Miniprotein binders against b1l550. Designs and how they scored, part 22

Target 1, 279 residues: b1l550
Amino acid sequence: MRLPEELLERARDIHSEAPSHRIKLDRVGSFGLKVPVEFKGFLLLAEADVWVSLPEGRRGVDLSRQVEAIYELSNPPKDPFSLCREAAISLLEKLNYADSSGVSIRFDAPLQDGESLKYYGVEISSIASDEIINKIRVEILGMTACPCTAELIRAYKSSEIAATHTQRSLGILEVSTKAEHPDPDKLASIIERAMSSPLRTYTKRPDEGGLVIRSLSNARLAEDVVREMIHLFLEEFGHLPEDTHILAAVRSMESVHMHDIYAERSFSLDEIRKEISSH
Short names: E, the ipSAE of ESMFold2; O, the ipSAE of OpenDDE; V2, 0.75 times the mean of E and O plus 0.25 times the DockQ between their complexes.

## First folded at step 4 (miniprotein)

Design qa11
Fold by ESMFold2-Fast, scan of step 4:
Structure qa11 (fold): chain B 279 residues (1-279), chain A 82 residues (1-82)
Amino acid sequence: as target 1 above (279 residues)
Amino acid sequence: DPVEEARKYFLEAIKLIYEALKLLRKGDVEEAAELYEEALELLEEALEIAIEAGNEELIKIIKLLIELVEKLIEKLEKKLKG
C-alpha cells in the first residue's frame, strides 16, 4: 500500500489547481476530529471542527496542514479555550491563501450534582481574520412548571397530576465577544437559577414529590426563564465589551403537547442596556 | 516507537473516560465505573511505557489522569456500596 505522505503530496498538487467555477467558499475544513482537552481538572474527549476560507482561484484546501494545526497544539492536552484560539491563529499561519480561519470544540462538561456528576453541553469557537472573535454556547437541561393557579392547586393534591404540569426545558446561552470566553460553569449556573428546578441525572430513584413541589413553588413560563437568564447574565457579565453579542433561549418540551415551546432573545450589551434604562 | 505506543493507550483511555461520563449522564453508574476501571488499566500500561521512554511530559499527564480516574472510581464505589 502507498504511504499516506505520498497521497497527501499528490492531493496538495491537485488542491492548488484552478476550480471549474471561480467561486469563493466561506468554510472548508476537517470536521468531527476527536481531540483530548483538559477542563477544570478533567481530561475529556472533545470533538473539533477546523476550517478556513477558500479563495475563488484555488480548487481545494490543504487538509494535512489543518490536522497538524490542531493536533500539534492538543498533545499534551490543554484547556479547550487556549487550544481553540491558538489553533485558529495557527491555521492562518499555515494556510496563507486563507483570509479567515475557525475552530470549534464541543464537549460535555462535568458539573457536581451532590455526590455524582451531571453534564451540560459546551461549544466554543475562535474565528480569526484581522481580529479574533470568541464564541461560547452552553446548553443545560432543567425543569419548568406552569404558573396556572387552578392546575397548581390540583397538582399539590396528587403527585401524578403534578407531573403532567412539569416539563423538561433546555436553556441556552451563547456569547460572542472579542474578549476571552466567559466561564461556562457560570453560564450553566445562570441557566439553572433561571429555571424552576434543576434536572437530576443520578441512577437511584429520585424523590419525585420533592422535585415537583420545588418546580411548582418556582413556576415559570419559558418567557419568564429567558428574561431571568438575561437579568442574571447582566449581573455576572455586564463588564464585557459593549459589542459583545448574546443569545438567550429556552426550549420547553411540553408534557401535555406533542410540540415544544420556544422563547429567544438576541442582543448586544449596548442594545440591552439602552432598552432597560428607557423603562 | 514507544512514545507513540504510550500515546495510543493514553488516547484509548480518554475515549473510555468520555464514554463513562456519558453513561453517568444517563444514570448508568455501575457501567460507568466498569469503563473507568478499564481506562485505569490502559493508563497504567501507558505510564509504564512512558517511564521507559523517558518522556517527562507524557509521564506527568498520565499520572494526573490516573489520579483523577482513581478519585472518580472511589466516588462511584462509595455510591454503589451504599
Scores: ipSAE 0.000, ipTM 0.091, lowest interface PAE 23.5, mean pLDDT 78

Design qa12
Fold by ESMFold2-Fast, scan of step 4:
Structure qa12 (fold): chain B 279 residues (1-279), chain A 82 residues (1-82)
Amino acid sequence: as target 1 above (279 residues)
Amino acid sequence: DPVEEARKYFLEAIKLILEAFKLLRKGDVEEAAELYEEALELLEEALEIAIEAGNEELIKIIKLLIELVEKLIEKLEKKLKG
């Protein structure tokens, strides 16, 4: 529900008051808002966080204005990238006491998977100050299998044995850039190609056997997957600005152990190119 | 079905390789080498059929197993010479 006019006026007065302590806050806003977005022909219900910086001399932010701004920009639904950028800029212009603004939008992105759809996680952000920084994080589940060609022979004899030599893994690519957001479908594709095999939302028994065999024939450690993700990322997105920052990570969910294996690397394009050229 | 025929040869080769592993654990190196050579012949037949059938995934899997068997034979030859 929208707040009554009288309550909104009183809230604005309170927020403009001096605070109890003169301390700047980095992010103040509305978190967990439901917003409609249009993504590649799909109408999706996304979750949004909206925030601004708060100066030391001001007690509070205009939360009602933040909520109204994101909803006005989301009607009619538009692509989440444009919504993210436009909302961040609009908030900074409307709330002139703020040094910076940010918008994050999270949704499950549909991806065609044979006869059905599968979903992968997307979080995009735009942070506005004297420049705009665009960030995207893609998370997708796949299969990994430890490198051992001898185990491939053993496992192929039995589907039950084969299943114990494959595990679910979460691949993560995060990109922060002054350029436009990278295409999340391309990031998801990089993650899937780096893994032993993709997870399917629907498979018949023969197809299930094929996926397990594929995983074993393309066996990779979490460390191998991260390095391959970085290699494939540089091939696809090496044209981005040199100060673009990337996080590549894999969390492997070990079925035999109570703990996960985790591997990651964060880098700038400038940093990784210098590292590769020094070898 | 040529794909099923190729799979039949491939599965038989796997059985021979697993039997060779058991023989190696018992120290029967010469007998294990014979089973590896027999497995390689079956895999080459499976590969020919899979290529004719145009099944790219099966071709790839068979080629990987051929490479494995070739390396196992080479490793076994080094142990015998050494």
Scores: ipSAE 0.000, ipTM 0.087, lowest interface PAE 20.9, mean pLDDT 78

Design qa13
Fold by ESMFold2-Fast, scan of step 4:
Structure qa13 (fold): chain B 279 residues (1-279), chain A 82 residues (1-82)
Amino acid sequence: as target 1 above (279 residues)
Amino acid sequence: DPVEEARKYFLEAIKLILEAYKLLRKGDVEEAAELYEEALELLEEALEIAIEAGNEELIKIIKLLIELVEKLIEKLEKKLKG
């Protein structure tokens, strides 16, 4: 069942041997680890990847030290941001042959929606070397409706609203910064506010199609959603360092097409501020 | 059957309108404008036939779509010029 300590010690010696080819590897580690985290009062089961760089003269990494680094810091469960940063630093301390380390943690974050909960995707990472780079990616589903299609529906049926050309859209915000990880709830809120409408869970009284009506009343192209996400991001997070990098994207699953519409913009805060003219 | 003929022109115009807004989403504004103009021409033919056939419901729908397409062409012309 449990591997003897002697076998683990021998494995460490093997990893110190010369490799078959003297090639550096960027990321070597344990991927898909299940780790409990505490997020805003919820105990969640997250998935973690831990890695280090491997120098050209070393055959392998000590995987047991990698697992030790994250599990020592995850018991008792703590917030995933502190866990991510502390584990990345701990990896460099425990594996002195590495010049960089990283930790990535993924989970579905609960968000209160009336009497129920809905969930959005969060991936955070910390990469440690001579500095620490913190990255967060938030993905949340919402609804979009084409302005041209909404106008066509109104013209065709002047007294009624139809749900043609409304679709689910995936909004994405990714932030890479030397500052602390941004609050994912705020990133999720930005995405939802930029959409034609958010998706909702069923309440005790079913919505009479209010999501569809809201989407048609607030019709937006994928391009409109990305621009609005950037605008709202700058209002909330414009205080981050100038070299902070952001990706804003929307993937619209068009209901009347067999393919998706995709819009994105990558930028640094310095770059985007120069493009946005002031009055 | 004049009503069936009018419907064929109407459906072909709808097909072009859908392709045009698809091009608009991709940023192909000039090509989209051309398809909207072609759709308008088909809608005008459909309207004439529908009037001759005396189909009030079809006349109403076609007139509403003509007005919408004309407004879209005007907006796109402003984007292309200036």
Scores: ipSAE 0.000, ipTM 0.121, lowest interface PAE 19.4, mean pLDDT 78

Design qa14
Fold by ESMFold2-Fast, scan of step 4:
Structure qa14 (fold): chain B 279 residues (1-279), chain A 82 residues (1-82)
Amino acid sequence: as target 1 above (279 residues)
Amino acid sequence: DPVEEARKYFLEAIKLILEAWKLLRKGDVEEAAELYEEALELLEEALEIAIEAGNEELIKIIKLLIELVEKLIEKLEKKLKG
């Protein structure tokens, strides 16, 4: 469908009118846009949200200019980090009534797993105002095994009990910083190393039960996994600005229980360093 | 020795659970459910003795296995009816 020029001009006039109520809105924009990105040599189809703040005296935003801002920068496809930052800045340039803008880009990132690929979730955001804040969230599935079950197996040599108490767990690392976005592959690596074992795309080698045995030898509570993720994060990314905020979390999908187990910790780098140094 | 008595009941329950798992692999759901019910009775006896003996570690392990067996029985009952 093509909109005639007269209809587009009429729509712009409506958006510049006074609203029914003089209330500022924090985020108004186009959500669920499909944009191509280039990530580490892969051409991926990502999903993007673009938004701006809307002042109390203006009825609406120019949606066509929001879409133009991101698509102009996505042709040819570029890395999602640069696209995120540049589009957020471009939105403020194109929509001068806004005092802030944001862009969020979501995609499934490929990760080498032996002879095949597996995928983990990535969400990247940039929020522009008088400063730029960059945010990244990485989610990846792995395996956990309860230490109590591992103890039972050691006492009674029952691999069958172990199989029932091995769970899939979702590890989450979220970072908000004024520096550049952290490398998501490194965040994914931290999460996998903190778990009992990673999930594999195949079970050819080690064969049947190998992952269960590995998980039992490295049995960890959700609380243990969160603490290990924080420890590993500080080793890799402790150089980030002290006001960098991190969320580390694990959601264990228990096969024996009707509910999930969840553990999380939010902190700034300044806060966690003081906490650790006091011991 | 009440701890040793509790342990004997617990080990017998584990033997029944292992046999039930073998039956499940063969598709013998009804027979497996019967063995799980028998194992649950033995675990309940083991728990009573372990509580009387005041062995906190054994109590925790037995309770964990009871919870597991109860969940398995529930799942198998749904399969037999659906």
Scores: ipSAE 0.000, ipTM 0.150, lowest interface PAE 18.3, mean pLDDT 79

Design qa15
Fold by ESMFold2-Fast, scan of step 4:
Structure qa15 (fold): chain B 279 residues (1-279), chain A 82 residues (1-82)
Amino acid sequence: as target 1 above (279 residues)
Amino acid sequence: DPVEEARKYFLEAIKLILEARKLLRKGDVEEAAELYEEALELLEEALEIAIEAGNEELIKIIKLLIELVEKLIEKLEKKLKG
């Protein structure tokens, strides 16, 4: 049931009215929109959040203009990086009362894994104000092996091969930069290389044994993984602007505990270089 | 690289658009209109380079932004004359 368009001409513009309380809001918008994107030759269904800042003197935002902005730019589907940047800019152009705008797009990115695909999590954002800040967060599961238990078993059994518990660990790299979004496949690769071993979508028994043996030979604490991720990140992306901000983190889902272990480090490129050089 | 050159003009135009938006919020309509006109010139240069390079996606993006800026300039000119 549609209301006649003539009623819109007589209705009050609620959104332009003064609010009950003169309080600024940082993010107001449409969250959880389904949008198609083209990523490295794949058509994917992504989830998008679209938002603007709302000044203290305005009651609400025009949500229809927000949906229009992303809809016009997503048809036909395009790469999520361009979509984020263009939609954020378009929002500021369409909604002149806003100080800032943002677009966030989430999807599971495919990686070729033998004859199958494995997936890792990607969240891309662009925030526009008097500049554009591009953010990317990559999350991928890998395998870690506990070096503490390995050492205890080795000492107890006088064995050359350490036996220990392996667990899934979630590696996280988040980058905020004034430059273009880093390639998420490269971020995922950094995370996997920092782990004891990568995980696979499908393994046969011999391959499974190989992954376990590899992880046992490369036992790492969550703290070790975060440090290695930072080292590998600097080798690949050290050319980014000095004020680029990075979060490196690992959440280890401990197989012998009811709780997880978590390690993280936030830094700017300028900060970390000074820290490393001061040693 | 012509695509990188077109992208540089495009990004500089975006910077001017964001600065013009900031001026509009402060009520500086005439200064904002001037920056939008400057951005339009940069976008037209970016479009010419993108067409020469044959990058269809970049052409589409630049054309869309040109249309948005042109409509905004028309609106501001009407406001300045009233």
Scores: ipSAE 0.000, ipTM 0.271, lowest interface PAE 15.0, mean pLDDT 80

Design qa16 (at its last look DockQ between E and O 0.92; V2 from the best seeds 0.68)
Fold by OpenDDE base, look of step 6:
Structure qa16 (fold): chain B 279 residues (1-279), chain A 82 residues (1-82)
Amino acid sequence: as target 1 above (279 residues)
Amino acid sequence: DPVEEARKYFLEAIKLILEALKLLRKGDVEEAAELYEEALELLEEALEIAIEAGNEELIKRIKLLIELVEKLIEKLEKKLKG
């Protein structure tokens, strides 16, 4: 039912009223929107969050305009990087009382795995104010083999390839930069290369065996994986601005324990460069 | 690297757009319009460089932003005439 336009004209604009308490809000928006995006030739349905700041003198945000902003830019579907950036800008234009805006888009990114597909989780964000900050978070599963157990078994029974427990590990790279969003496929690749081995969607028997053997031959602690991710990141993305912020983390779903092992490092590029140079 | 140069112009254009929006919030419409035009010029330059470099992805991204800026300019012009 569409309300008569006459009623709308008489209705008080609640959002434009002064609030009872004059307090600025950092983020007000719509979360869990579904928007189509084009990514690597795939048309994907992504989840999107859109928000703006709210000044102390305004009671509420026009949420309908926020939704309109992102959907206007989503037709036709475009890459999520452009969508995030443009939507953030559009939000500031459409909601002129806001001094900041943000857009976050989440989806499972397809990744070619032989003749099949695997995936990684990605969240692409842009936050606009006086400047734009682009954020990207990549999460991908890999496999780790425990070097400690391997060493214990090796000590007990001499073998060239020591048996050890293996587990799924979630690698996480989050990058926040004033530059363009880093390539998520490259980030995913860094994570996979930092693991003992990648996961495969499907394997033939020989390939499965080989994958496990490779993992055993490249046994890594969760801490090793994080350090390797950082190292590989610096090699690939060392050209980013020095104030670029990175979170590198691993959650190892340990197969011999009921709990997970977690390791992380948060750093800026300038900070980590100084740290490495001091050694 | 021509691609990096194009990216630099691209990012600078974004900064100008954001500054223009800030000016608009302050009521400085004329200055904002100038910044939109400057941003558009930077994007056009970035586009030329990106085309020369053959970077299709960057070309697409720049073109999309150009379209956005043009729409912003159009909206601003309508506000100035109304």
Scores: ipSAE 0.504, ipTM 0.842, lowest interface PAE 1.1, mean pLDDT 91
Fold by ESMFold2, look of step 6:
Structure qa16 (fold): chain B 279 residues (1-279), chain A 82 residues (1-82)
Amino acid sequence: as target 1 above (279 residues)
Amino acid sequence: DPVEEARKYFLEAIKLILEALKLLRKGDVEEAAELYEEALELLEEALEIAIEAGNEELIKRIKLLIELVEKLIEKLEKKLKG
């Protein structure tokens, strides 16, 4: 049963009224939308948030038009970066009272792991106003091995025992730039290469032994994992605009402790280059 | 080099689209239409360069944005002819 169309002429347009308190809002949106995306040949289910700014003189957002902005663009499925950017543009077009819009898209990205796949977390966003700012965050697990314990054990037996604690560590790279989003696979690769060893979906014992030996041979402090992530990021993405902002971080689930450790550094490309060149 | 040039035209086109949307908010419909057309020209140049370079991913992204701009132009032309 559909309501009569002529009711639109009689009903108040609540959303276009002025609010009782004239306060602008930075983000008014619909969160948790399900959209399909195509990523490197895979059709993935993604979760999206869409929002616009709301000026102090407008009571509400036309929510159906807001959701329409992304759903119209989601069929047929397309890459998440185009969907994100184009939806942000479409939001400003459809909701012309807003001076900014934003779209976030989250999905688990497949990554080749021998004969199988593993997955890492991706969240992208595009925020449009007088310019567009593209953000991407990738998170992937790796293995770390503690060099401090390894050195203590070496000293105890004068190199008879090669041992230290190993653990899963979550590596994080977040990039905010006016350029296009960096390739998430390259960001994930940077994180994995900075770790003591990658994690695998499964291994047979010879391969498992090799991963453990690799991690012991490449023991790293969480602080040095972050430093290595930054070094590798600059090699791959040093061409991005100088005001590009990066956050590099590691959360290590230390196997011998009841708590995690965490290290991070944020910087702009301009800032880090000056820091490195001074040494 | 050529791929970087195509990316620069692509990003510049996005800036023109956003500027056009700002002009539409102010009611400057004719100027906004001109910026949409300029953005389309930049995207067509970017597409030619991306095709010559064989960058399939960039080609797809440029084509999708061209499609969006064409829809924006069509919608705006209907408003002007009204």
Scores: ipSAE 0.705, ipTM 0.914, lowest interface PAE 1.4, mean pLDDT 90
Fold by ESMFold2-Fast, scan of step 4:
Structure qa16 (fold): chain B 279 residues (1-279), chain A 82 residues (1-82)
Amino acid sequence: as target 1 above (279 residues)
Amino acid sequence: DPVEEARKYFLEAIKLILEALKLLRKGDVEEAAELYEEALELLEEALEIAIEAGNEELIKRIKLLIELVEKLIEKLEKKLKG
């Protein structure tokens, strides 16, 4: 049933009214929208959040215009970076009472893995105001092997390859920049290269043995992985603006413990470059 | 690096678009229209550089933003007529 449009002439415009309390809100929007995106030749179903700031004198946000902003730009499907950036701009144009807007898009990105595919997590956002700030977070699982237990086992039984416990570790790189979003495949590659070994979607027994030996021969603490991720990030992305902010982190799901181990470092390019040059 | 030059024009165009939207919120329609035109010029320069460099991904991204700016200009022109 569609109600007569003539009712709109008599209905109060609730959104434009004064609020009960004159308080600005930072983010008001539509969360959990399903949107198609095109990523490196794949059509993926992503999840999006869109929001705007709400001034202290306005009661509500026109939520239908927020949905219009992203859906108009999502058909045909386009790369999620362009969609994120352009939707944030479009929100400011459509909702002229807002002084800032934001869009976040989340999806699982395919990555070639031999004859199959594996997936890693991507979350991107663009926040527009007087400037635009682009954020990207990449999460991918890898394998770590404990060097401490390896050393203890080697002391107990002399061996060329010491036995130790291995576990899944989640590597995280998050970048906030006024430049374009970094390529998430490159961020995922940095994380995997910092690990003891990558994880595979499919292995047969000989390949599985090789993966385990690789991990055992490259035993690393979570702290080692974070430092290596930072080193590799600077090699690949050191050209980004000096005020670019990075979070590098590892969460190791320790196979011998009921709890996880976590290591992280947040820094700006300016900060880390000065720190390294001082040593 | 020509690709980096194209990226600088692309980012500058975005800043001009955001400034134009800020001016529109203040009612400065004439200045906003001028900034949209400047943004379009920078994006067209960025597109030429990207095409010459053969960077397909950057070409597609620039074309999408050009399309958005053209729609924003069209919307502004319609508002000015009525």
Scores: ipSAE 0.589, ipTM 0.882, lowest interface PAE 2.0, mean pLDDT 86
OpenDDE base, second read of step 5: ipSAE 0.486; ipTM 0.831
ESMFold2 (binder alone), look of step 6: mean pLDDT 84; pTM 0.797

Design qa17
Fold by ESMFold2-Fast, scan of step 4:
Structure qa17 (fold): chain B 279 residues (1-279), chain A 82 residues (1-82)
Amino acid sequence: as target 1 above (279 residues)
Amino acid sequence: DPVEEARKYFLEAIKLILEALKLLRKGDVEEAAELYEEALELLEEALEIAIEAGNEELIKWIKLLIELVEKLIEKLEKKLKG
């Protein structure tokens, strides 16, 4: 149902009016929008948040114009990185009172896994003001095996291959940079390679045994996994600008405890290179 | 490093685009148009270097920014002449 257009002549323009209190707001926007994206040959349903800053003299944001901006750019579906970056700039162009804009897009990324697919989490953002800051967060599950228990079992049964507990561990890499978003598949690969072994969606018993043996032969503390992730990140992405900020973390869902173990390190490329080279 | 050089031009172009949007907010349409044209020149230089460096994601980002800036220039030209 549509109301008569004659009402537009009687209605006040609420958004352009002075607010009740002259206070600037940092983020005002449309959150939880469903948007189709194309990712590596897959058509995926992503979730997007879009926002702009609101000056102290303006009562409201043109929320419909925000939605229009992102949907215009998402039809036909495009890759989520291009969508994120373009939408952030487009919001500033379309909403000329805004000092800054931001776009965040979340989706589960498919990753080829033998004859099947597995999935990992991706969240990207672009925030535009006097420059553009691009952020990407990748989360993927892997397997870790405890080296401490392995050594105790080896001491108890000196002639056997070490037995130890294994558990699912969530690896996290978050990158904030002025450069283009890093390839999430490469970030996921770094996380998986840092683990004792990757996880699979589907496996037969011989393959399952192989994953367990690989994990046991490559036992790692949560702290070891984080350090290895950083090492592998620097080998792959050391070319990013020196002010690029990285968070590397792992959350181990310990099979022998009612609680998880967590390890993390945040750093800039400049900071970590100085730290490593000072040995 | 060619990738670092391409990014230097690219990042400067982004700053010019965002400054042009700020000028448009203030009503400085002609000055904003000049910054868009300057940004295009920097993006074209960045694209040539990025192609030689073989950074696929940077190439894609630069190409899409060129398209965006061209549309923004076209929009401003219509305002200035209309």
Scores: ipSAE 0.359, ipTM 0.780, lowest interface PAE 3.5, mean pLDDT 85

Design qa18
Fold by ESMFold2-Fast, scan of step 4:
Structure qa18 (fold): chain B 279 residues (1-279), chain A 82 residues (1-82)
Amino acid sequence: as target 1 above (279 residues)
Amino acid sequence: DPVEEARKYFLEAIKLILEALKLLRKGDVEEAAELYEEALELLEEALEIAIEAGNEKLIKFIKLLIELVEKLIEKLEKKLKG
């Protein structure tokens, strides 16, 4: 159903009217948009949120202009970093009453895993105002093995291979920077290398045994994993601006508990370097 | 490091674009247009350096931003002429 276009000439412009209350809004936008993106040779269907700030004197945001901003830039599909950055800029240009704009794009990133693919979670954002702030969050599952139980069983049985409980653990790295987005594959690699072992989509029996033995031989507390992630992050991304903010976290789904274990650290590069250099 | 120099130009161009948009919000159209042109010059220099260095990812990022800036300039010129 489509109404006659001549009605547009007689209709009030609701968005430009004064609101009932003169209150600024921080984020007003279109959330849950489906957009195609190209990521490392894959065409993926991503989910996007786009928003702008709304001043106290304006009743509403022109939502059609927001959708135009991202869809004009997503055809043909491009990488999600360029799309986030350019759509955020475009939103400020198209919606000149806005002080800030933002774009977030979420998808499951494929990662080659032997004969198959595995997936990790990615959320990429750009927030534009007087400057652009780029944010990326990577989440990937790995395996951890408990060193405390391993030591107790070793002492009890004097065995060559320490038996202990293993569990799936979710590693998280979030980076907020004025520089370009870090490569999510490198962030995923850091998380996996910090774990007792990575997880696989497809394994045959001998390979599965090897993965378990690797995990048992490399037992790590959640606290150990977070510290190792920070260490590896600094080796790979220590060149980023000093005001870059990082969150490193692990949620371990403990197989011997009815609850999870969680460890995290938030820091700026300036803060962590001063902390490390004081030792 | 040429790649580092190209990245600095790319990031500075983004700052100029955002400054231009802020000026447009205040009605300073001529100053905004000048910053857009300055951003385009920085991006074109960054592109040349990135091509010589063979950094394909940076080349792609710069080319896409050049396209955006060119469209912003065209849109502004169209608005000014009516």
Scores: ipSAE 0.295, ipTM 0.751, lowest interface PAE 4.2, mean pLDDT 85

